# VHH binders against Pyridoxal reductase, chloroplastic (PLR1), part 6

Target 1, 350 residues: Pyridoxal reductase, chloroplastic (PLR1), of Arabidopsis thaliana (Mouse-ear cress) (q56y42)
Amino acid sequence: CSNNTSNITTFKPLKLPLFWPWQKVKMGPLSVSPMGFGTWAWGNQLLWGYQTSMDDQLQQAFELALENGINLFDTADSYGTGRLNGQSERLLGKFIKESQGLKGKQNEVVVATKFAAYPWRLTSGQFVNACRASLDRLQIDQLGIGQLHWSTASYAPLQELVLWDGLVQMYEKGLVRAVGVSNYGPQQLVKIHDYLKTRGVPLCSAQVQFSLLSMGKEQLEIKSICDELGIRLISYSPLGLGMLTGKYSSSKLPTGPRSLLFRQILPGLEPLLLALSEIAKKRGKTMPQVAINWCICKGTVPIPGIKSVRHVEDNLGALGWKLTNDEQLQLEYAAKESPKSMIQNIFQTR

## First folded at step 22 (VHH)

Design N6 (from M5 with Y105F Y111H)
Fold by OpenDDE, fold request of step 23:
Structure N6 (fold): chain B 350 residues (1-350), chain A 122 residues (1-122)
Amino acid sequence: as target 1 above (350 residues)
Amino acid sequence: QVQLVETGGGLVQPGGSLRLSCTASGFTFSNYAMHWVRQAPGKGLEWLSGITPDSGVTSYADSVEGRFTISRDNAKNTLYLQMNSLQPDDTAVYFCARETYSWGFRDWFDHWGQGTQVTVSS
């Protein structure tokens, strides 16, 4: 009696992708997931409590993101506290290199870094060298997107022109697949777009603070310009540094310096937080998922910051569905009822 | 050039009090939130307190709540930290720091003082 142990191949239910390939978003020549992840917390000691002992957890978070189809990772050459400057790029590069799932597919990961407009970067060549330094930290041959972190137009307009030329040069040299900008207002955005166009370089992305806490006239104008010019808007701080997560209230504040900011804004956010909570409950979603989904519904690519597997798991739930127009309007109305908006980036130009 | 200069540190007995000052120059002090941060020997940076430009809002770490008071005089470009009921665990270098409004660039602070030493010992 040959006991035919039928190997019940436990068909692991094919985890349906969180989003379909056709739902990828065009960003210049690149195709990216509808959501990316920001790595500002990687190497940031004071605000985000980074410790080197967290590196394994960050790597797990990165892998989980990749496994679920996320291919956009935002970083900067200035991320990292003090001696840890550049740590975010180093970690991201390490994780890319060590990823088993990326063997032979490293080019599928879109690394979007930002180059700081440091005062000592006074020549286009120096700015190109900044790009090379990022590539060295990342241990890759080419960046997905090279971004100017902010405009110097308000205080050093001659430097800005040199930095623009530097963006062109890094593109021409093939060090980056595409170029982008961050913290550009409507006027400067048009100017750099036109300049790059004259140089035969397309502007692929504009990164600004965009959320239910940051949706003022300027943000809407930037979005309109992006739509007109074929620029993809990347929305950073989609969760308002954690204000839109539901974790905090006027009676439950975060630790650290964010507590001061939250004490200023949270008391007036009750209508928005209630709306987020109600919609989240109706949808069987979390408040962060709803807030991130709102950014996606507005046609932006949000890049919430991640520092744990839990953050990745939660944020991934923002994909594969859409808020209705009525839900969006409800959230926007509630946001407008709040007396205080999020503090804007000081580098944000007009 | 932006400058922050801390003063008022020193040696104090347990239960004693100190008042730290931070004098700001090279920027419009009244436009920026200001903070106190300390670093104890062999430990990381610890945020202590922050104050808004108009002094309308203050915040404290749990470790110093009820003992320390942050204040500012915008006319004098000066930030203060009144420290009462000092304990040996409060021994550290104390820094004033300007809050950055450049989100996503560097850390939460863009400028620091040189620090002032506070030692609490019997």
Scores: ipSAE 0.805, ipTM 0.947, lowest interface PAE 0.5, mean pLDDT 93
Fold by ESMFold2, last read:
Structure N6 (fold): chain B 350 residues (1-350), chain A 122 residues (1-122)
Amino acid sequence: as target 1 above (350 residues)
Amino acid sequence: QVQLVETGGGLVQPGGSLRLSCTASGFTFSNYAMHWVRQAPGKGLEWLSGITPDSGVTSYADSVEGRFTISRDNAKNTLYLQMNSLQPDDTAVYFCARETYSWGFRDWFDHWGQGTQVTVSS
């Protein structure tokens, strides 16, 4: 409803630095929502229980994310198990193509995919061809971000230089709008940044395990380097594979192989889980929303996974508000005082 | 070459028991968590159980808890699954699998055995 009011008697809303989806953040030349979504579960049968009968639910979840201003979706050419190899990219491409809300606006979605450092990818041309295969599965003309999925520096350093040149070629050929890396430690991150900079290819993102369960000295050093060099950190596993959701306990473990990991780690997380629960109750939020909001407060772009409309609805509740500095410090202190944390990915380099 | 070889499958009557073995080679077995997974006829893979490198933690799917026991002998590079109270719906190919340490971005298991058939009937 309109009001005919005088200038002096009107009160305008306070300007607050909220994390609404339309308050996009920079990622190199790209503008992305402050949270994205990961698609590791799309096509993953054993770990995540994927069945093709779930595709309509996944499509509805994708549409809900879009309608609420999310534009960053992360996938990989290795996502999908068994005969479903590449299925995550195929599903994402299908959903983009079939979306009525994206008619004439499909380039507003930032698709980030990752190219596995398979031992048979030995030339820059083979790496470029992996990118073309991803574009074919996705049914799009250009990626938002083409990412090297992990470094080969610790076991195949000659291959790594080939893959870096492949990223340069992908960018120069216009196949990607920007390039990124995943699972790069501090030393390799500086090295690839310098390599790409001298070739006019800005490194827009570094994707690592980063969460209240994975914020140790090395992860904080990576974050510091990203801030200094203008690289956006993408936080994967912001919920610690579900450990930060409050859904599980020693008497209620996830089904599947995660239960072994949860038995090892979850009992040692009591201080952190209590702090998350307390803050969630105080703010009228869920524990996942608090954990994801924390990642955003640190200046990262988290990419929680999704399997359903309800999952997207809950994760969207991480947006539109901000933990106070005291709340952030309380969570960080509780995480430090917890006897356990997430085990670091073995492919993350120094 | 990482290699996992399952043995001990066979035909057993309902209520019976079997012990499966998985012999590992080509890697430091004692550094890895290990798991058992099965695939029943016409169905997808079902995770059954896992065990930490030092055997200090084990975990089981609801479908087998109390009936199956996972164990390992690191000196023999061998993983075991003791299966008791077997029923016809336990009929499947049973695989051992090595847990990867690349959680959150790739498959949970990076190496599998060829599987051993367990058939529970009559």
Scores: ipSAE 0.622, ipTM 0.880, lowest interface PAE 1.6, mean pLDDT 89
Fold by ESMFold2, fold request of step 23:
Parts: C-alpha cells; structure tokens; sequence
Structure N6 (fold): chain B 350 residues (1-350), chain A 122 residues (1-122)
C-alpha cells in the first residue's frame, strides 16, 4: 500500500481578522478602519531618510495594511523633499493601482490628502487646481477626503475664506467625497463647520496632533467640539515622532534633527513611559501599540506612519483590543504628571 | 522677509578651525530653534547640529560631536558653528536653517540660508 502524504488533509483553524467590519468608524459619509496610516516619510530625505530603493518595502507595507483591513491612507501635496515634491502622493497612487488585492475595489480605499495653504493659492480656482493636481499624482478620479492643511486666519484671513470656498467647489465638482481640516483650533473649527454645513458640504474630519504627548486643554477642547459636531478627529503623530516607542533613551537618540527635540522632551517623560511600559507588559503588547490604542479608545482615528513592513506589523497590533477605563486614566494621569509634552504646531489656531 | 546669511567659510588646512556665522533678519530670531546642515560634493544633505532658542539644549550628529560647537547670540541675531579638527571629508557647503513649528506639513526647516563653502585641503 503506497503512502501519499499530499492526500493528508490538515486542520486549518479559522483566521480571525484584526478587527471586525462593524468596528469601522464613521467619518462623514465614509466608513474607515479604526486606524489609518500616514505617508509623511514617503519622499522625505532629510528627516526620515527616504531613498527610492525603499519603495518595494513601502509597497509591501502598504499591502500588509490592506490585507489587515486598513482602508484610510493620509498624504499631502507638500509631502516629498526637493526633487521629490509630490512623491508621497505618487507612491500611494502607484501602490493603489498596482495592488492585486484591490482589483475592482480601488475605490474602497479612502485617500485623504491635504492641500497646503501656500501664499500663491489666492483664488478658490487655484485651490481646486491643487486638488486636481493631487488627483493626477494619485491617478484616481476622486478623493475620500480633501483637507485644508492649515488655517490662514492668524496671518491672511481673507485668503482663508477663499480656501474654504475652494473646499466647497471641490465637493460640488465631485473631486472629493468629503472635506476636512488640519491644525484647526476650537474657534476656527466651529466657524468652518457652520460655513460648510449651510452649503451642504460634509466636514468629516479634523486632523490635529493628538496623543499622550499632546492632550492639553486646547486639544481636549478640539476633541470635545469634534464629538459635539459629529467631526471625526484624526490623530497625527500618535507616537510623538517616536518618543512613545520605548526605542530611545538619553543614551540612544534618533539621528538627525529630531535629536534636538528629543533632548528637550524625552527626559521629562519618565512617568508616562513607565506607565506605557507597565501596561504594555501586562497586556502582552508593545508600547507603540498601547499609545495608538489609547488614541482609538478616545474615539479618534490615529495615523501612524508607514516606514517599513516591521513597523506596520507592530502598529497593526494596536487593533483588536481596548484599554480598560482604568488603564486609560493611568496613562492620562502619567502624561499630566510628566514635566514635558510635545510642542504644538505653530499653525494651530485658536 | 525672512533672511539667513552664512559667512565665515573658506579654505583651511587639515586639523584647522573655522567659525561660521549665520545672521538672521525678518523674524524674531530668539523664538526659533536653529540648525546647521551641510552638503558635501555629490552627496545629500547631512544634519550637523541644533540649538534651542535660549541655548539651553544643543544636539550634534555623531560625525561632528566633540569637534563642532553650536552657539547663538540672540542680541546680535546670529547663529554660530565653531568647527575644530577639520578634515578633508568636512569639505561641504554649510547652511543654517530655521526649525519650523509646523512639523508634519512638509519639511522640518522652513527657511535656509544660501550656504557658505568650507574646503579642507592642503
């Protein structure tokens, strides 16, 4: 009697997803994964060390995110340094187009990009043209979210009204499914919400620096307004540019210009870093996973960066579980007791 | 009109020293962290050092730590880089750069000087 091992059936246990479809969150007319990914590092040579030889790994990281149910990717028309201006959008568009897993489903990816409030963008038509340029770089017909990257209210208030009309025009022309803002403070957020609502344009998101390092009074006020008005807060820099990872210490700083910021802030974070480490150990998680999960627990959608397959693998572990209320309070208390926090973006308005 | 102007570059022998200056105008210099960055021939930008507005914190790339010293004089709106023990591989154009507090929108630095050439050769 001959033995043919290829006929042996093996047990294949049910492979559970990192999060269930009902855990997706509403963002205006959109349904997005509870975490997205940011693409600031794509094309950023000086700060993030981007080289084109990394593109294959970035593509693999993008595919890994998709395979695990991530559908929100955040970019900007200003991402990419020097000759690589616009490179972040070009790479994202390439990866979407080339994805075998997205065949016939490319429009299920929610692309969020941001349009810089450059001083030469002085008419609503120029702002609409910035959106068309982004669509061309991305090689898609419609954005999920078109975002104004920062407010000009503090230095060019008349320009800002033009940019708001540009967002309305983008929506009316079908170039975006919804609009958002970035770096808007509490007062300007209410103003643009009212402006867009009367014109039937969904303000779906407000993107600000929100993390255990950036949860002060103003950031909490922005969060409260978002909750009240039905705006989804997108948390950028959820890991504090790497300060919340546990990777660095006073004797092991990042290379490059971040080291100056780390020298100013990291020594004052010991209470917070200890609390993160304690909870990470208790939960069998990493410190980045705990920090990102905290953002999710607060009802925000964090967008950690895509830099490598390994980073995406780790960040995906932030999904599928929740910190208890006591663990959230422990982290928040430790953050408040830490003598340092992240410096706020200068473009964030009142 | 934000302006940064580097001076003090030149030809120096190996083992020598130079002091670079960066004079700032058009903004409140004392409110901004400032940095030095260089570009060697045919190479990309290399960050060298940074200093906080009040000079309370400085940081250096490993390649220059112990040899270069960043400082500033806020009364003169001037940033400095003292470069000691110069070697031929320090040959580059040296730029001063103003750190932006708008991280995540495009670049870490929002304004640059035109650069000053440093050449280390016998």
Amino acid sequence: as target 1 above (350 residues)
Amino acid sequence: QVQLVETGGGLVQPGGSLRLSCTASGFTFSNYAMHWVRQAPGKGLEWLSGITPDSGVTSYADSVEGRFTISRDNAKNTLYLQMNSLQPDDTAVYFCARETYSWGFRDWFDHWGQGTQVTVSS
Scores: ipSAE 0.612, ipTM 0.878, lowest interface PAE 1.6, mean pLDDT 89
Fold by OpenDDE, last read:
Structure N6 (fold): chain B 350 residues (1-350), chain A 122 residues (1-122)
Amino acid sequence: as target 1 above (350 residues)
Amino acid sequence: QVQLVETGGGLVQPGGSLRLSCTASGFTFSNYAMHWVRQAPGKGLEWLSGITPDSGVTSYADSVEGRFTISRDNAKNTLYLQMNSLQPDDTAVYFCARETYSWGFRDWFDHWGQGTQVTVSS
C-alpha cells in the first residue's frame, strides 16, 4: 500500500497587494503607481549609512515594492558617496534584472533618474552622454523618465539652454520615454515647458520638495501650474527626511548630520506631529502613512526613500485609502502653526 | 572656487587637547552650516559635529559629545573644533565640510577640505 502522500501544494495565498494595483496615475505617456520609491539612500554612506552588506536587504525591499504594484523608482546619476557614485542606479539595474522571477513585473518598472547639471556638462551631447552613462549603470535600453536634476538659470543660463536641448535629444534618440525636471520654480517650469513644447517634447513631470513641511506658496503655485499644463508633480522628501515619522524628537535625534537640521526644525513641530499622530490613531495608520497619503491627496506622486523591507511595508500602507478634506485641513492648519518649515533645496529656482 | 583648508592637526598624548581650524574661501561662509567629519585608518567617514550659520544650533556625535566643541568666526571665515580629552581612538584625518542644502543631490556635504591629521599616541 504505497501511501501516495499527495503533496498538497499549499497554495501560498497570493498576498493580496496592500493596495489595488489598478490605481495607476498618468505621468505623461507612462502609467505609474500613485506612490513611487526614492533610492537616495542606496549608496549614500554618510547620511543614510549605506553599506554593501545591505544590498540583499535593498533587493528584498525593491522586490516587495514591485510585488505590491509599485513601479516608479526614482534615482539619480549623482547618488552614491564618493567612489560609490552611481551606486543607486547600479543597484536598481541589478535588482530589476534579478527580479525575473516576479512574472514579468520587472518590465513594468518605470525608472526615473535625474541628471545632475554638473559644471562640465556644457554641451547637449555631453548631457546625452550622461543619459547613456545612466543606462549603462542601470543596464537597460531605455529610461522611463529622464530628469534634469536642477536648473542652472540662476548662475549659468547658457548652460541651462544646452541642457534643455540635451533633454530634447535624449528623447528624440529614444533613450528616455519621457522627460522631467526637478527643483524648478514656477517661472522656470513654465519656460522649460514652453521650450520643450516648441521642440515637440512633452514635459511629463516636475519633482519638488513637497510635504506637510514644504507646502508653501511656491509649492502650491507649482502644483497649480502642473495641473494646468498636464505635468505630474512628484513630491520628494514627503516625510521631511524622517521628521514626520514620529521616530524623532528633541530628545531623540537621528545620528549624523541630520541631527543639526532636526535640532533646528523639531522644536515647534509638535502641533503637526500631534495632528499626524491623532489622525494616524483614528485611522489605524502610522504617521508616515498619513503624511504620504496627504501628498497623494494633494494630487502629487510621493517618492519616499526606502532602505529596508520595513520601510516598504509601512509606506505601502499609505495607499488604498484617502484622507478626508477635513483631515487634510487639520494637518495643513497644524503645519502652518508650526513656526519652522523645512529648509528648501538651494537649487530650487523661482 | 570654494576652498576649505584645515589646520591644527598634530601629535598629542592621550588626555591632551587640540584645536583645529578650517579656513573657508570662495563663498559666503556665513550662509552655510559647517561640519567636521573624520576618517580613521581603515574605517569609514564619521560625522562629528555641525554648526548653523549663526552658531545658534550645534550638534555632536555621541562619540565626541562633551569632549569636542564646534565654533565659528564668520568674520574670519573660520570654523573651529576644540578637541579635549583626546584618546587613541580619535586618531584620524579630520575634515571640514560644507553643508549643501541640496536635498537629494549627493551627500549632505558639497565641499570638503583636504583634511588634517590628528594622532593621539603615548
Scores: ipSAE 0.800, ipTM 0.947, lowest interface PAE 0.5, mean pLDDT 92

Design N6 (from M5 with Y105F Y111H)
Fold by OpenDDE, fold request of step 23:
Structure N6 (fold): chain B 350 residues (1-350), chain A 122 residues (1-122)
Amino acid sequence: as target 1 above (350 residues)
Amino acid sequence: QVQLVETGGGLVQPGGSLRLSCTASGFTFSNYAMHWVRQAPGKGLEWLSGITPDSGVTSYADSVEGRFTISRDNAKNTLYLQMNSLQPDDTAVYFCARETYSWGFRDWFDHWGQGTQVTVSS
């Protein structure tokens, strides 16, 4: 009877500087860590290779994040594939509930979920019910941030107005602490902001693809608008779905459908990858840490996706320091020298 | 309505070849990257190959690299998968899928065909 003492490697939390976990960023009425984590991989089988056997590891990753002062977790009601629809919210809720050993830190968790603008959500009440369904999956009484996942302005403008009213209603009902949007362009962002303002509801956040691969004119304009209007920009895909990690090259591609994307973009990305690598080496950091830190330096709250303890460990190293202006410029210059930028989300409005 | 219809599946002997077709309708086919995915009995979905709208870039899973070839005819709104050197472990339902470009919303694909059965058996 060989006692396989499963050495539960008690993952020691990274000793971040004492001041860093306390450096929270204002996001409307909320105080959030300068970096959050995205949970898109949770329940996504085909793209991210999710298996239920990973749940314990995801929980460890969550707990490690929470232990190290991360309190913002981004999810969506549409995350999870097939029968696993909503799995990200379910898992997040489970992890929050089971993290009682974290000395009350679970109460600091800010859940930011996104509600899909599904074609069948045609009434404000239905959209409010979507919020309730998320709360049910999460097993919490109130969301930190309720977000409209994308605008329907381009194809169903009447639906969009109903969804906006739904955001107002969920706020008024106290189902969410704040409201946000995702994939809004500059013009549409101003419109929803103004609408919500007329209804006495502050817009607290806007999510867009924002990274060294996605920093075009539109992203900069959105950032400017956010700064002017007091909206916090949440940068999703800060690592370009992994392209900025240094893990992949033209000869070493990711598995799955991302390989097609990477084959399109990686060729010619060498200047940026080199700049990331050089700065990382100088700083004693990793390329992902530098890329995430850049997003923070730009005044955004990045939400890199996590699916392992290793991801959390690495990403936490993006905190507690800042790139210099010169380093930022070096990275931005290198990014501009790259012939191809990241493909933009098709739901991104103007 | 977006529709994808796979054809060309069937029974083939080991070492044999098949050519699958996926006919697209209800959208501008030439604007979308297209992919092939399969599901073997009792297994999960396996991505096989993808092709850009202009056919400028293709990608393959290691399991099919060198044996399968993805192509498309945008004028015919058709995606193809030439499968050579088929093996028993290639037995699966094969699906064509449209890439959504909606990063972070769904499972990379927004539309799927009904699939076509490929059986490789002696």
Scores: ipSAE 0.831, ipTM 0.951, lowest interface PAE 0.5, mean pLDDT 92
Fold by ESMFold2, last read:
Structure N6 (fold): chain B 350 residues (1-350), chain A 122 residues (1-122)
Amino acid sequence: as target 1 above (350 residues)
Amino acid sequence: QVQLVETGGGLVQPGGSLRLSCTASGFTFSNYAMHWVRQAPGKGLEWLSGITPDSGVTSYADSVEGRFTISRDNAKNTLYLQMNSLQPDDTAVYFCARETYSWGFRDWFDHWGQGTQVTVSS
């Protein structure tokens, strides 16, 4: 952990820690911490084991994140299983409202939510109403970022134009400070950027699966487009749904439906997992901290999930230091040597 | 229209066997991983097993491994669950579920069948 306070060598002056959470980064018109937190697990009973008895710990985890300079929280109107539909947004809104540390500055939290491209959202007014419903669940007046959750270009291209107009209207009505997209491939990302630019609407972010398990040609092309166009890439699943944590092996798989995916992919990750373990040991860090730090080194803003105070404590350790360029290349080479990588989200377009 | 229809449930004695079927329509079945999930009386949902599109990988919950076998016949658009050594605590409604690897909907599964009741008692 001594490496997290300064980047010092012989004859160098001391400077602020790298990836310091109070030294915000730009995301369009917004200023966000270099790492955010995702809330997919909040209300997800089947995949992530959510129970309402966890709410107090989730609230404590939220407060710990705030106290340590994190201001970006990502949610979606689709988060929550069954009767808990929308529960992630409700919990986030509750925690923001109840926070003593945010008294008089609740607008400093950047809430990013996503609006599902459901088949019944067929007019821009319906999409705007989805945003209003999210604001109601969150109990806030304005979102930081309103995101279209995925493109409909591959199956309903006329719907997509309507949803894009809905994003424009959300911005014009002051419901969001900026807009973003999720699961957009390179071609559609350029198209929506042009569409929004013509209309004076800031496309601040593109959220995709990006990690040491998801850094193939398509993801690198998306990253390159983001860099060129001034769009911040938000990395979801930076730990590969837990595959990069070192917690699991071919003989110790997660319970639940993730085990099918892990069984397909995890055995092929030995080169990458060994490189992660080696670097983590050398730096006095955990494997999750190394994997998240790598995402930040690539100029993305990762959003690892929150399930407990302990998870937030560990993930905060990804901040305050930086992998060397040689360590980054070592990890990338090990990822390329690994015969498996993460399955891409089926809704990511070309 | 995506549809999943489970059949093969019923009453069976302890130690007995049943084979559940899930017939799929309205999508290209062979492109999707498929799963079985159950809900016992008064309990939450319990994931049981999953199978890849090509049947090359299967996975099971600890509670059923060794007793249940998932399989599929892509020519018939049908998912199967062979259940052996059934015990009273296997009594539940059994659902098939289609995996869609998507952060955009709300969970790992985007479509479910209506379920079929399995009752194990003497």
Scores: ipSAE 0.611, ipTM 0.880, lowest interface PAE 1.5, mean pLDDT 89
Fold by OpenDDE, last read:
Structure N6 (fold): chain B 350 residues (1-350), chain A 122 residues (1-122)
Amino acid sequence: as target 1 above (350 residues)
Amino acid sequence: QVQLVETGGGLVQPGGSLRLSCTASGFTFSNYAMHWVRQAPGKGLEWLSGITPDSGVTSYADSVEGRFTISRDNAKNTLYLQMNSLQPDDTAVYFCARETYSWGFRDWFDHWGQGTQVTVSS
């Protein structure tokens, strides 16, 4: 009696993708998911509570992101605190290398790193060496996007020119697929774009603080310039460092130094938080999902920070739908009623 | 050059009090939020307290709330930490740190003092 164990091929229900391949966003020569993930928390002990014991969880979070079609990961050579400097890149590189799903497809992952404008980076060659150091930490041959982390125009304009030349050189050497900038204001953004254009290098991305807490005149102007010039705007801190998550209130503050910031801003955000909550409830979504979706609706690529599988699971819910124009206006109106604006990055230029 | 110099540390008995000072130089002290952080032997950094430039807002870690008081004198470029009801677990090196508003660059702080040792022992 040959027991024909009928292999019931359990039809894993075809999980519909969170977004379709044609919904990928063009970023220079690259095609990226409508949302990326930021890795600032990776290696940050004091602000984000990083511990090496979390590495397995971070890897699981990374895998979950990949499994769901996320291919943009933002990092920086300056991420990681103290002895853990560069830890974010090291971890990201490790995860890419060890990913079974990426076997033969590592190039589909877009690693966007940022190079700090350290005062000792005084030559274009030194800046290219910074890129090589990132590649070494990541253990990859080429970056997706090499980004200047901030402009030195306000305090060291000669250094800025050298760093720009460094971006050109790393592009020409094929160390990066594309180049971008972070924390550039409208004027400096145009300047670097024009410079790079003269050197035959397209500027593919601009990264700025952009959220319902950071949508001032400058952000709108930057967005307009990006749209005009064919630059993709990456929105960092789309959740306002957690302020827009609904997890915190005047009575429930985050641990650590963020509590001081939250005490300054959170008491005036009640209208915005209420609007987020109402829309979230109506949509069957979470407040973070609504806040991230808003960034997407504004034509940006948000890069919320992840430090757990739960964060990834929640943030993925921001995809596959869109806020209506009315909902967007409701949120924006509520945000404008806030008496205090979010603190802006000190490196943000005009 | 930005400098932060902590003073006022020492040996104190349990239940005792200390007042730490941090003298700032090389920058406009009154423009920056300032913080206290400590590191106990064999432990990581622990944030304790922060204060806004105008002293309008303060924040404390749960571990020190009600016992420690952060203050500042902008005219003297000095940050203070009044520590009351000190316990053996408060034994650590105490640092003052300047808050940076450079999101995504380094940690929350860009400059630290050398620290001052506080030892709480019978």
Scores: ipSAE 0.818, ipTM 0.948, lowest interface PAE 0.5, mean pLDDT 93
Fold by ESMFold2, fold request of step 23:
Structure N6 (fold): chain B 350 residues (1-350), chain A 122 residues (1-122)
Amino acid sequence: as target 1 above (350 residues)
Amino acid sequence: QVQLVETGGGLVQPGGSLRLSCTASGFTFSNYAMHWVRQAPGKGLEWLSGITPDSGVTSYADSVEGRFTISRDNAKNTLYLQMNSLQPDDTAVYFCARETYSWGFRDWFDHWGQGTQVTVSS
């Protein structure tokens, strides 16, 4: 190989964005990057191997995402295992506050968090207090999006109405700029939309498991409702917990409890994984980049996880291009021909 | 009330064997994947093994594969961990845990037993 090293003055090029401002996506009153990042791994010791010694790398990964125009970060008051309960929110707040690139511009970051429907959250005031606790852990005065983490309709329908009123109060008190839900199925999604509309509160986002592994009839119905009602779908687990990365095989499984799930599903994904690999090679991209780009092409905002600077670097490569319609259909056909798909979240309602 | 109760812990010499049991009540045991997790003194949680509801698939951490065997008896609502070739660094509190199919928004396990102490020393 040739050596281009020479003794000359190096000019520092102007840093160009991965996507232009007009490529941002509307989410109610918010303008968000076409991809966000999830923070489930921040504080999750058992599944993701979190240790506090990783915080500096997580901070660097956050800064890299921010420098490249990402402004949507999703967290939850339940993120963090054991004594690290709430750690994800604390880390995100710390990184926002310490960011030199955000001085005077902290409000440009869209923080989305989720409030667990815990059985002791039985009044709208208790739900509002959960929001205030999240704001305290995050060290910010207002959320971009406050989300009900899951519906209680299947086991505590009276509690759910109280939690819906709590969302209304959060919005009316100015604690959140926008309101969303997570794991709502088609029927409950329409119901909460109508409930909030009559109270002057727009439902701006719905977050569900949506990917090439989770695009069955119910997920497509949710997407259709979102499109019709002006609700932005946020796709969680866009890489199927790592199954769509090409990193794993039947003889090379992830460590931890994911390996049981991978043993059940991964062998049945050969048609889809081959199609992902073929398109990735043709486009000069990685399999994760293709899988995330597919979610973007569907008009959703995917939120892959942040675990390292290298993961953020790779995932950012999902931006700046689009799969053709033929490539999208090829992937969808391969997914349908695969005998396995992801199991739906048990908290997703009808 | 969902309840998981581990039994079978104790003191054992290096190279020895021990069988842990986890008795489940308050839910349909046969519908859930179940797991074993341990915590050594001063350490974080370490996942060891998991088994599907029908026992059709099992998986193990590298640290215990070949030495430990997970099994279940759905008629008795009981999960087992057969532990062979025990070493001093297997000393820990051992928990059984019920897998929640709510990945991506909550912890992987929604219920835990109280744990049982296993101590390996001579």
Scores: ipSAE 0.644, ipTM 0.890, lowest interface PAE 1.5, mean pLDDT 89

